# VHH binders against q9p7j3: the designs that were tried, part 32

Target 1, 174 residues: q9p7j3
Amino acid sequence: MILPLFPETQVHVFVYENVSNCAAIHEQLISQNPIYDYAFLDAATILYKKQVYSAIIRALEDRRDEQMKTKTIHSEVILSLSPKTEISSAFRQFSMTKKSKNIVVVKIDSKLTEEEEFERLDKLVEGNRVEFSDEELQKLIDFKVLKKNYKLDPSTLENPLASILSSIALRGYS
Below, E stands for the ipSAE of ESMFold2; O stands for the ipSAE of OpenDDE; V2 stands for 0.75 times the mean of E and O plus 0.25 times the DockQ between their complexes.

## First folded at step 1 (VHH)

Design f34 (framework vhh_5j56_2)
Fold by ESMFold2-Fast, scan of step 1:
Structure f34 (fold): chain B 174 residues (1-174), chain A 126 residues (1-126)
Amino acid sequence: as target 1 above (174 residues)
Amino acid sequence: QVQLVESGGGLVQPGGSLRLSCVASGFTFSYPSDYAIGWFRQAPGKEREGLSSITSSRGDSTSYSDSVKGRFTISRDNAKNTVYLQMNSLKPEDTAVYYCARDLFSYGPTESMDVWGQGTQVTVSS
């Protein structure tokens, strides 16, 4: 995808359901295998495409302004999903765990084409790839997790988009 | 199977120096990971506090708490899979059990650490 404020930045987003090897992927992340240099998100935390795009834009803005709190753009995307600035809390709230079943995978500054990333990721992830769309994301979301992560009350939970986007944009300012 | 082991503690006079070592087994240090290895201490009757951290990412970014900044230096040796804490100008207030800990993407919060060492005692007394 092409972002108007960052037209030279290559961004790819992939969604996998029914992933059986999340524990193995998590071990590769812990062992720091460079093949796994992606943002691996738990799909239970993502409701909208705009939620992911907003976190990517915030991460790219922080990189542009030399204000990144983490050492990679992919970890900065994960941090940027959180309404708080604490890195470890953000990762426990949004990143894939050994027990995850559905994941969203983000790649920024890819050295590969989207088709080549598809080929590579399909070899790393043992699951079914689905379209990155609001419809597919809404099948995978856990509203209890969403409510907890963004501190949503019942009135906000009925239409959470604006609250989620505001939380991402105003991270650390409110 | 992932483990951290501290060593290098002991008794030292005020104004003295010690170097602590933290050896990792079951995982290795490498770029581009965002994991941090941090040093913590706990004195009798006090809560565990974070002192310093170093990441395995590009440039080995470091951080220090105000109580040790300028006196302590954190470093790593990837070939030995070891993180060090060089402690200079030691004070009686530095007396504590010193722990190393790992967390992915963490700088100092005790609750966020996923692997802890067993600790090494540092005593600063005259």
Scores: ipSAE 0.000, ipTM 0.155, lowest interface PAE 13.1, mean pLDDT 80

Design f35 (framework vhh_5j56_2)
Fold by ESMFold2-Fast, scan of step 1:
Parts: C-alpha cells; structure tokens; sequence
Structure f35 (fold): chain B 174 residues (1-174), chain A 127 residues (1-127)
C-alpha cells in the first residue's frame, strides 16, 4: 500500500484469525528477535482500516519530524494508536498478548512485496489470513476493549470512527 | 546492552540515612517520557516489596508504599542518567537487598511493567 502523504514508504498490513501460537510469538517479541520486526496488534482493539492507517501516518510524521518516542517505527505505530503518550500503557492496550486469538500485523519500509512478506509471516504465524477490510475487522473487534481504550460513551459507541480518528490525530494534545 | 547498577548501600545505625543511586547504561531514563523507574527490596525469606516509583522526565509523578511514606524520597537526574532513593529514619526492618528496576520501552510486547533489573545493593540497619 502507498500512503498519499508518504508515497515512498511501502506499507503492508495483514490480518490473521484463530492464531494458535500467540504465546510463542510473544516470547520471540520479548526476546527482541529481529525476524519479528513488525507491529503485532491485538485485533480485539482494531475496528477500522482508517484506525490503522491513521496510526501509521502519525508514526511516519513523528519519524519525519524527529519526534519518535520509541526505538522503532513499528513500536511508534503501536504508541500512535493510543490517545495517551505513555508508551507502556499503549503497548498494554493495543499489542498482541500470549492470550490473543486474532492479530493485525503491520510492516513498514519493507523491501519485499506483499506476497513475499506474507510468505515470511505465514512461517511465523499459525493462523488463517483474512482480508484487511472493515468487514473482517468488525468480526474480530471487542467493543468492551474499544470503549475502554478510547473512553467512548454509549452515544459515541454507535458511530465511533470520528472519535477514534480524533483521538489518534490529537494524541497528547487533548 | 541495557544495564542498571545500584550503589550507595552499606551498614548504618537505626535512625541513620543512606542515598541509593541507580545508573543506567544502554538507554536513557529521560526517554521516553512517562516511563517508570522503581525501587524494590527483598529481605531473606520475604517476598520482593515495591517501595517507590518515579515517572515523567520532570520527576513530578511519584508513588510510595505505606511502609516508607514520609521516610524515603525518590528523585532523578536526567543529565547523569541516574535515579536516587534518599532513605531517612532507617529502622532495622529496612534491612534488605535494594533493587532498581526500569520499564522496558524497547520491549513493547512484554506484559511485565519492569523488564530491566539491577543486581541489587545490600542495606543493613543495625547497632
């Protein structure tokens, strides 16, 4: 995928359901295995494609402006999903855990094609790939988690897109 | 390589004072903002006890366990990449190995709040 504000930056997003090896992946991430240099998100936290894109754009803006708060662009994507600027809280809210069942995986600055990245990830992730679409994401979301992460009231929860995007765009300002 | 090194422990009489220092290498305490650095202790045969934590680059967010409130003060010096624990009015029951611990912002998928730990420094309060 090509982002209008960052046309030179190659972005790939993958969605996996029914992942059986999240505990093993989590151990590799804790050990900082460079093969796992991706943003691994819990799909229970992601409702829209625009939510992921907005976080990616914010992370790329922070990198461009030399304002990254984390060590890697992938960690910055995770931070950028949070309405807060506290890194540990953002990772607890949005990162996959050993208990995760469905995940969203983001790769930035890949030199590989989407198919080549999929081949690599298919060796790391024991699950079923589904389309990165609002329709598929809406099957995997946990609305209790979404409400907690973005502080949504019942009226906002019926149409949360604008509130979520504002939270991401105004991270640290509101 | 991320390392935390504690210093400043030793033998002191009841009612005395000590200042512990925790120096980081391999990362800086001022980055990122709002990360936590904490002090813990463990006496022989006891569970590890959390004592104090400090967050934010300005050091304006602190917490203390009930056992040390009013006696211990946590502070930071970002230029020296150091966090301190000032211990006043020390009691024999404060005798323990004292540990410094830091949030691993470079371990984004760790569920543990404190990922990096020092080796500890012994504090003995006795006459």
Amino acid sequence: as target 1 above (174 residues)
Amino acid sequence: QVQLVESGGGLVQPGGSLRLSCVASGFTFSYPSDYAIGWFRQAPGKEREGLSSITSSRGDSTSYSDSVKGRFTISRDNAKNTVYLQMNSLKPEDTAVYYCAAEGYDLPFSSTRYDYWGQGTQVTVSS
Scores: ipSAE 0.000, ipTM 0.156, lowest interface PAE 13.4, mean pLDDT 82

Design f36 (framework vhh_5j56_2)
Fold by ESMFold2-Fast, scan of step 1:
Structure f36 (fold): chain B 174 residues (1-174), chain A 127 residues (1-127)
Amino acid sequence: as target 1 above (174 residues)
Amino acid sequence: QVQLVESGGGLVQPGGSLRLSCVASGFTFSYPSDYAIGWFRQAPGKEREGLSSITSSRGDSTSYSDSVKGRFTISRDNAKNTVYLQMNSLKPEDTAVYYCAKWSDLYGEPTGSFDYWGQGTQVTVSS
């Protein structure tokens, strides 16, 4: 996908359900294996496509403005999902864990087509790919996790999208 | 290959002081990344509690739990790959095994998880 504010930046987002090798992927991320240069998110934390795109746009803005707080664009995407500026808190809230079952995978600055990235990821991820759509994401979300991560109260529950997007946009501004 | 070794524990009277050391091998504090090191303790029959952390290679970002704030000080000596915990005004309830742990670094970034690398060092505060 091409983002209007970043037309030269190639973005791909993939969703996998019933992933059996999250522990193995996690070990590869700890070892900083360059083959695994993606943002691996726990799908339990993602409700909308716009939530992911808002975090990507924020990360790209921070890179453009030389204000990245993390070492890679992919870790900056993970940080950008959090309403807080703390790297460890963001990773605890949104990153894939060894016990994750469903994941969202983001690739920025890909030199490959979406189909070629899928072929590559199919070798790394032992799970079933599903469409990156609000419908599919809503099957994988954990609303208890979402409410905790964005501090949603009962009055904002009937429109969580607006609250989530505001939290991402206002990150770093108290 | 990554290892953290705790030392400096012992028996001390209430009101006394101890300095714990955590020596790192297999990684260094001089890397361009901010490695996070934390101190934890566990007494028999109790859950592990976090006490203090240093979250930057410069040692500028520190945190303390309410139970030890004002009494304990965490510091770093990057040349010696060592993190210290200076413990003052020790109380009997500080009796525990003390562990140091590092963040599990995803993408080279600290995460919300700590990995323990050793058996810890015993601190006993009694008369």
Scores: ipSAE 0.013, ipTM 0.383, lowest interface PAE 8.5, mean pLDDT 80

Design f37 (framework vhh_5j56_2)
Fold by ESMFold2-Fast, scan of step 1:
Structure f37 (fold): chain B 174 residues (1-174), chain A 128 residues (1-128)
Amino acid sequence: as target 1 above (174 residues)
Amino acid sequence: QVQLVESGGGLVQPGGSLRLSCVASGFTFSYPSDYAIGWFRQAPGKEREGLSSITSSRGDSTSYSDSVKGRFTISRDNAKNTVYLQMNSLKPEDTAVYYCATPYELGFDRSTSEYDYWGQGTQVTVSS
């Protein structure tokens, strides 16, 4: 996909359900295997396509402005999902764990097409790819996790989109 | 391959000091993502207890359990890929095997269930 604000940046987002090898992927991430240079998110934390896009745009803005707080653009995407500026909290809230069952995978600055990235990821992820759509994401979300991560009250949970996007866009730099 | 190796344990008298080291290989503390390293201990017949953690994120965020706060200090040397636990004013109840561990996720929780990779452990004995 092409982002209007960053048309030169190649972005691909993949959603996998029923993933059986999250522990193995987690091991590769800890060992810093460059083949796994993606943002691996727990799908239990993602409700909307716009949530992911807003985090990507924020990360790209921070890179453009030389204000990245993390070491890689993919880590910056994970941080950018969080309403706080604490890196440790963001990773605990949004990153895939060895216990995850459904994941969202983001690739930025890919030299490959979406189809080529899918073929590559299909070898790494033992699960079923589904469409990156609000409909599919809403099947995988955990509303208790969402409420906790964005500090939503019961009235906001009926329509959380604006609150989530504001949390991503308006967090401070300190 | 991810490995954590503890060292520095031994026998000391009450009131003594030891410095434990945890050397990481197969990953680094600051790239691509900041990692948390925790220190835990387990005495015979007891559950594993979380003692302290440190992240490689901004400001070297640290945490300590009440049983060791003020006596133990956690620190890191990213150039050596090593985390240290400086243990002062040691007591007989500090006798245990000491472990370092890391999740992929950053965090300050001291619960054992949130840590994925563990070292082999180093024995600390405090006795007269």
Scores: ipSAE 0.000, ipTM 0.191, lowest interface PAE 14.3, mean pLDDT 79

Design f38 (framework vhh_5j56_2)
Fold by ESMFold2-Fast, scan of step 1:
Structure f38 (fold): chain B 174 residues (1-174), chain A 125 residues (1-125)
Amino acid sequence: as target 1 above (174 residues)
Amino acid sequence: QVQLVESGGGLVQPGGSLRLSCVASGFTFSYPSDYAIGWFRQAPGKEREGLSSITSSRGDSTSYSDSVKGRFTISRDNAKNTVYLQMNSLKPEDTAVYYCAADSWLPYGETYQYWGQGTQVTVSS
């Protein structure tokens, strides 16, 4: 996908369900293996495509403005999903864990095509790829996790999109 | 070898103040290291509670848990490779062992990798 404000930036988003090797992936992430230079998100935390794209746009804006708070663009995406500016908190809230079963994987600035990234990820992730769509994400979301991460009350949870996007856009000011 | 050492704990009366220090060795908090530093506490028989964090990234954002917001302030002195936690209006329920923790690779890890040994804070008359 091409973002209107960042037409030179190549963005790929992949969704995997029934992943059996999250513990192995997590170990590779902690060991700083450069092959795993992606944002690995727990799909239990993602309800909408717009949620992911809003975090990507915020991260790219922060990079453009030389205001990144983290070391990499991929970690900046993870931070940008959080309504708070605390990096460790954002990672605990949104990053995949050893016990995750469904994941969303983001790649920014890839030199590879979407097909080539898929081939690479298919070797790293032992799971079933599904379409990056609101319909598929809705099957994987955990509403209890979503409510906790964005501090939603029951009435907000009925129409969470605007609240989530506002939280992402206003991170650091609330 | 990466090490974190806490100091500044002790006995204080309710309503009092303490300043905790966390000194890092084997790494630096300043750019370009990008270490995030957090303060945590654990009372006997309770789970570890996150209190506050400060990043070493260019944004230098801070956060606070609801239990300490308005009473505690985190700050850093990059020249001294030290992070502070200023604790005001202390209450008996603040009694705990206080830990600092650091992680430079949060994009690759979700939890703090390095931990200090802790410093005891007791709030009692």
Scores: ipSAE 0.000, ipTM 0.158, lowest interface PAE 11.8, mean pLDDT 81

Design f39 (framework vhh_5j56_2; at its last look DockQ between E and O 0.55; V2 from the best seeds 0.00; counts 0 for: pae E 14.6 > 2, unsure alone 57.5 < 65)
Fold by ESMFold2-Fast, scan of step 1:
Structure f39 (fold): chain B 174 residues (1-174), chain A 127 residues (1-127)
Amino acid sequence: as target 1 above (174 residues)
Amino acid sequence: QVQLVESGGGLVQPGGSLRLSCVASGFTFSYPSDYAIGWFRQAPGKEREGLSSITSSRGDSTSYSDSVKGRFTISRDNAKNTVYLQMNSLKPEDTAVYYCAAGFTYDLPSERHYDYWGQGTQVTVSS
């Protein structure tokens, strides 16, 4: 995907369900293995495609403005999903854990085509690839996790999109 | 693949100093990363407590628990894949097994947020 405000930046987003090797992937992330340079998110925290895109756009804006808080653009995406400015809090809230079952994977600035990234990720992730769509995401979300992460009022849980997007765009000010 | 090995523990008298080392194998310290390595300790009959953390984030961030702030200093040597804990003005209540651990956290280490652990090194402070 090409973003209108960042037309030179290639973005790929992948969704996997029933992943059996999250512990092995997590170990590779902690070891800083460059093959695993992706944002690995717990799908229990992602409800909408727009949620992911908003975090990507925020991360790219921070990179453009030389205001990144983290070492990599992929970590900046994880941070940008959080309504807080605290890196460790964002990782605890949104990152894949050893116990995750379903994941969303973001790749920015790939030198590979989308199909080549699919082939690479299918070798790294032991799970079922599904479409990156609101329908598929809504099968994997945990509303208790979503409510806690975005501090949603029970009345906003029925239609939380605007609140989530505002939290991402105004991180630190809302 | 990821392994953390502590060393540098031992016996020391009150007021003395020790420097603990945590060697991280299976890590690429030269690759930009937001991982953190933290130091914990556990005395017999006590809960494991977080003492200090150090990140590879922009500008390098460190944190310290109130019990060790001003006495302990955490540092990194990226060329040696090693994290150090310099312990000064040691007290008998610092006697514990000291662990290093790795995770994705920028805050004071909490056992719940660190997934990879060393086996520990014993520190005994007594006369």
Scores: ipSAE 0.260, ipTM 0.589, lowest interface PAE 3.6, mean pLDDT 85
Fold by OpenDDE, look of step 5:
Formats: structure tokens, sequence, C-alpha cells
Structure f39 (fold): chain B 174 residues (1-174), chain A 127 residues (1-127)
């Protein structure tokens, strides 16, 4: 996938359910294994495709403007999901954990086709790939976690997407 | 921290032989990923081309481009984390900078399938 504002950057997003080896993946991430150069997100925290895209765009903009707060573009994607400026908070809020069951995986600057990237990633993730769609994401979301992460209240729950996107876009400006 | 270091290049006469070495460090070829080490070369004014690849584990499957098949042999020493390219019957057209690369295992040694690259070593075949 190519984003209009970043035509030279290829992005792939994958969703896995019933992942059995999140703990193993997590250990590799902690060890900073370069083979695991992805953004591994807990699917319980993701409700919309646009939420993911917004975070990706924010991260790419930060990179473009040399304003990245984290070490890698993938970690910046994780940070960009959060309304908070603290990196540790963002990771606690949105990153895959050892206890995660369903995950969203983002690859930035891919040189491979979607299927090639999938074949590559399939060697790392032991789970079932599902479509990256709002329909599939809403089956995996934990609304309690979502509400907590973005401080959603009854007034904002009417249109949570707007609130989420605003939080992502305006992080650090509140 | 991932690093590939080529060595063994130099000047050789046509019909001669060279053995290149590629030492990998900073990453592991352990399960679950299937790694490959590939050799590439780039001659002046030409595109970089894949020559050969070998898997890091599970039988050390090898592949060769038509341009080097029968003359070049890729091999690996796991204990040294080193991959070799034995080049025999060298020709002037083999003159190029030779690179080793590491990445996930694929059937074809395409550049896009490799994530890490060495600095290259010059090979010159001339009488």
Amino acid sequence: as target 1 above (174 residues)
Amino acid sequence: QVQLVESGGGLVQPGGSLRLSCVASGFTFSYPSDYAIGWFRQAPGKEREGLSSITSSRGDSTSYSDSVKGRFTISRDNAKNTVYLQMNSLKPEDTAVYYCAAGFTYDLPSERHYDYWGQGTQVTVSS
C-alpha cells in the first residue's frame, strides 16, 4: 500500500487472531532482534483502519520533519497511536504484550509485495491472518481498553473515530 | 549492529580462482526464521546482479545464477558464521565489486529479499 503523501514509502498492515506465540515475539522485540522490525500492536486497542493509518502518517511526518521521539519508525507508529507524549505509556497502551491474543502488525518501508511480506511474517507469527478491515477489527477490540486509552466519555462515544484521530493528531498540543 | 564483512577479493588472471568470505555478526539464524546469505556483484555501469544464495540452516539449500553456475560454489561454516564463495575459471567479465547480503530465505536471490549488506570487495580479472 502506498500513502498519497508518502509515495516513496510502501506500507503493509496485517491482522492476526488467536496468536499463540506472542510471548516469544515479545522476547525478540525486547532483545531488539532486527528480524522483528515491525510495529506489533495489540488488536484489543485498535478499532479502525483509519486509526492505524493516522498513526502511520503521524510517524512518517515526524520522520520527514526529523522530529521522531523514538528510535525507529515502527516504535514511532506505536507512540503516534497514543494521546500521551510518554513513550513508555504509549507502549503500555498499544504495543503487543506477552498476554496478547490478537495483533496488528505494521511494516514501514517494505521492499516486498504484500504477499511476500506475509510469507515472511508468517514465519514469525503463529496465528490466523484475517482481513485488515473495520469489520474484523471491531471483533477484536476491547472497548474498555479503548475508552481508557483515549479517555472516551459518553459524549465522544457517539463518534469515537473523530476523538481518536484528534488525539493522535494533537498529541502534545493539549 | 548487524554487520556483514566481505574479504578475499583481489587481482587474478583469467582462468584463475578466488575464494570470498562473508562474516556475519549481530544477528542469529535461529528458529523460526529461515535466513539466507546471498552473493551479489556490481560491475561499473551495470546493475547489481544476484549470483548465489545459501540458507543458514535446514540443509543449506543453494542456488546459482546462470552466469556463474558450474564455476562458483557457495558454502557455509556455521561455527565461524561465515559464508564462502569459491570462484573458479574466472573471466574478465567477472570483474566487479562483490557483496554479500543477509535476509529471509527465498527461492531467488533478489535484492529486495535481503535486509543487510556488506561493504563489498573488489574482484579484478585481468591478464
Scores: ipSAE 0.139, ipTM 0.594, lowest interface PAE 2.6, mean pLDDT 91
Fold by ESMFold2, look of step 5:
Structure f39 (fold): chain B 174 residues (1-174), chain A 127 residues (1-127)
Amino acid sequence: as target 1 above (174 residues)
Amino acid sequence: QVQLVESGGGLVQPGGSLRLSCVASGFTFSYPSDYAIGWFRQAPGKEREGLSSITSSRGDSTSYSDSVKGRFTISRDNAKNTVYLQMNSLKPEDTAVYYCAAGFTYDLPSERHYDYWGQGTQVTVSS
């Protein structure tokens, strides 16, 4: 997809459930294997499409403004999901781990169509692709994790999306 | 950091042979997934042309374009992270800058499917 403020930047987002090889993928990420140059997120931490898009936009804004804190745009997306500025905490909380079962995968600066990118990614991930939609994400979320990561309480339950998006947008201002 | 370095280019007579090497660093070819190395070339005034590719982790699979099939052979040495292109029966129309590239692909190399490129090595076939 094209984001209005970043018209030259092609982004693809994929969702997989029941992934059996997260440990192998994690090994490749630690090895900095360039084939795995994606943001691999634990789907248990993602409730909304807009949550992912907001993190992507924040990462792209920080790249534009030369304020990235991590080495790659994909690692910056992982940081941008966090309400805090601490890199290690953001990765621990949002990144895919060896124990993850469902994942959201983001590719930024793609030179490929969505179908071509999917064909590449599908060779890396042993799992079932599902639609990137709020409906599918809501089936994969762990609300206990979401509530903890964004410090949601009963007063925010009516509109958790706005609270989450504010946390992403305001990181570093409080 | 990913780096590909070609070597082995030069001047050769028609009918001769040349062996190109592509040394890769900054990634691994090993299981669990395929990573392909491809050879491309670009002659003056022409589009870059995919010549050959080899994958590494599901069992070796090689592909060749019709223009080089039977004359060129791709191979690899995983211990050295190196891919080779053996070029035999060279013709003047093989004169070009030769590039190795790395990407994740399942068929004959198309430029759009390769993410990393070497700087190129000149091959000249002339009497």
Scores: ipSAE 0.000, ipTM 0.211, lowest interface PAE 14.6, mean pLDDT 82
OpenDDE, second read of step 2: ipSAE 0.021; ipTM 0.419
ESMFold2 (binder alone), look of step 5: mean pLDDT 77; pTM 0.796

Design f4 (framework vhh_5j56_2)
Fold by ESMFold2-Fast, scan of step 1:
Structure f4 (fold): chain B 174 residues (1-174), chain A 126 residues (1-126)
Amino acid sequence: as target 1 above (174 residues)
Amino acid sequence: QVQLVESGGGLVQPGGSLRLSCVASGFTFSDLSSYAIGWFRQAPGKEREGLSSISGSEGGSTSYSDSVKGRFTISRDNAKNTVYLQMNSLKPEDTAVYYCAKDSYLPGFTRSYDYWGQGTQVTVSS
């Protein structure tokens, strides 16, 4: 994908369900293995494609403006999903864990095509690829997790998109 | 929410030893999730220096700066929710306020210390 505000930045987003090796992936991320340089998100926290894109845009804006709070663009994407500026809280809320079952994977600044990234990720992730679509994401979301992460009440939960996008855009100002 | 409290500093003669303690609240060291506790120091008029870290994983992966490697040892006691820094062969140059800080081994290669203790003074002099 090409973002209108960042046309030279390559962005790829992948969704995997029924992942059996999350513990192994998590260990590689802790060891900072460069092969695993992606943002690995727990799909239980992602309801919309626009949610992911808004976090990516915010992370790219922070990088452009030399205001990143984390050391990599991929960790900045994870932070940018959070309505708060606390790095540790954002990662507890949104990143994959050893116990995750479904994941969303973001790659920024890829030198590979989307197809080549799929081939690489399919070797790292032991799960089933599904389309990055609102329909597929809605099968994987945990609404209790979503409500907690974005402080949603019952009225907001009826149409959470605007609230989620506002929370991402206003991170650090609310 | 996370709070770290350092203790164990004091006055010691060159060649002596001290053990510093860092007690955590707001999280537990029994959690095998990806976090590390690091020790730092800052002497008057100098920049803050990283010294050592220990991961939250079982077995605890450790690291040390060149200035303290072989003299300092970091360890953890999960039952007491405490991280220790054992300091041996202390030198006058080790005089500083010592801080512990929580790092997160976060997916996406992040290593940032965003939770800090208030510090404990170590003075090495005759």
Scores: ipSAE 0.000, ipTM 0.194, lowest interface PAE 11.4, mean pLDDT 80

Design f40 (framework vhh_5j56_2)
Fold by ESMFold2-Fast, scan of step 1:
Structure f40 (fold): chain B 174 residues (1-174), chain A 125 residues (1-125)
Amino acid sequence: as target 1 above (174 residues)
Amino acid sequence: QVQLVESGGGLVQPGGSLRLSCVASGRTFGTFSRYAIGWFRQAPGKEREGLSSISSTGGDSTSYSDSVKGRFTISRDNAKNTVYLQMNSLKPEDTAVYYCAAKYGLPSHTEYDYWGQGTQVTVSS
């Protein structure tokens, strides 16, 4: 994927369902193994493609403006999904855990093609890849988790996308 | 890719009761609990009217239009892929074809992706 404001930045997003080795992946993330330099998100927290893209754009803007609050662009994507600027809370809310079953994986600044990244990730992730589409994401979301993370109420129920995107864009306010 | 089938309609006298069922099949198998379900009706020569909805989010959040509030009750049985509409104190103006509609995720007042073919409810004078 090529973003209009970041045409030199290569972005790949992958979705896996029924992942059986999340505990092993989580161990590698905690040990900071460079081969796992991706943003590993719990699919229970992601409802729309635009939600992921908005977080990526925010992270890239923060990097461009020398305002990153985390050590890597992938960590910055995870932070950028959160409506508040608190690193530990963002990771608890959106990162893959040992108990995750479905995941969304983001790679920024890849020097590999999408197919090459797929081959690499297939060796790391024991699950079934599905299309990165709103239809597939909506099969994996946990709406209780989504409502809690973005504080959705009945007035936003008819338009959760706009509310989510506003939360990502306005991160760092009260 | 989901199919919805309504049943339970028929002829009833004013003040009577009916229970409508909406059964989902197809690709909802195993994921029915993730669908929001709405009940709608349409009388001849009138626009389709939203009556009630039941959510897939945070438990069974329900809504009712003012015309049926207190008389109709929506409920769901996810194990049976079924949503019910219990209709009490029926009036002649409740005469219409009743439709259930489904949408993955959050309920909507107007936008649903899957619609049943409808079941006729007639309240005799």
Scores: ipSAE 0.000, ipTM 0.157, lowest interface PAE 17.1, mean pLDDT 82

Design f41 (framework vhh_5j56_2)
Fold by ESMFold2-Fast, scan of step 1:
Structure f41 (fold): chain B 174 residues (1-174), chain A 124 residues (1-124)
Amino acid sequence: as target 1 above (174 residues)
Amino acid sequence: QVQLVESGGGLVQPGGSLRLSCVASGRTFGTFSRYAIGWFRQAPGKEREGLSSISSTGGDSTSYSDSVKGRFTISRDNAKNTVYLQMNSLKPEDTAVYYCATHSYWGKPTYDYWGQGTQVTVSS
């Protein structure tokens, strides 16, 4: 995708369902294996494409402004999904866990094409790739997790997208 | 995606009770609990009226219109892909076709997936 404020930045987003090796992937992430330099998100936390795009834009803005709170741009994407600036809480809320079954994978600044990243990820992820679309994401979401992560009340349930995007944009101020 | 079918309508005397069922079928079997379901009714020559809704969070949040509050109860059984409307103390003015509906995606402000409806007639 091409971001209007970051036209030179390469962004790829992949969605996998029925992933059987999340525990193995999680161990590689803990060991900081550079082959796994991606943002691995639990799909149970992602409702819309715009939610992921907003987190990516916020992370890129923080990098541009030298205000990153985490070591990598991919960690910054995970942090940027959270309405708070507390890093460990953001990772507990949005990161893939050993028990995850469906994941969203984000790659920023790739030197590879989307097809090449797909081939690389297909070797790392034992699951079925599905389209990155609102329809597919809405099959994988856990609404109790989403409501808890963004503190959605009954008044925001009719328009959760606006509330979610505001939470991401105003991270640390609400 | 999801197809909704209502059942349980019929003829009942004033003061009687009916339980309506809304059954979902199709591609969303494993995700039925993620859909908010609303009950609506329409009588000939009148606008469609919203009656009750149950949330996508497993039924933790329900709402009722003033015309049915205290008389109607909405509930869901996610294992059966079914939402119920228990209607008590029925009145002649409750006579209408009753519809269940859901959203094509979570949080959409309009109901755009509708059942065919079930007729409820309250008369002596």
Scores: ipSAE 0.000, ipTM 0.114, lowest interface PAE 17.7, mean pLDDT 80

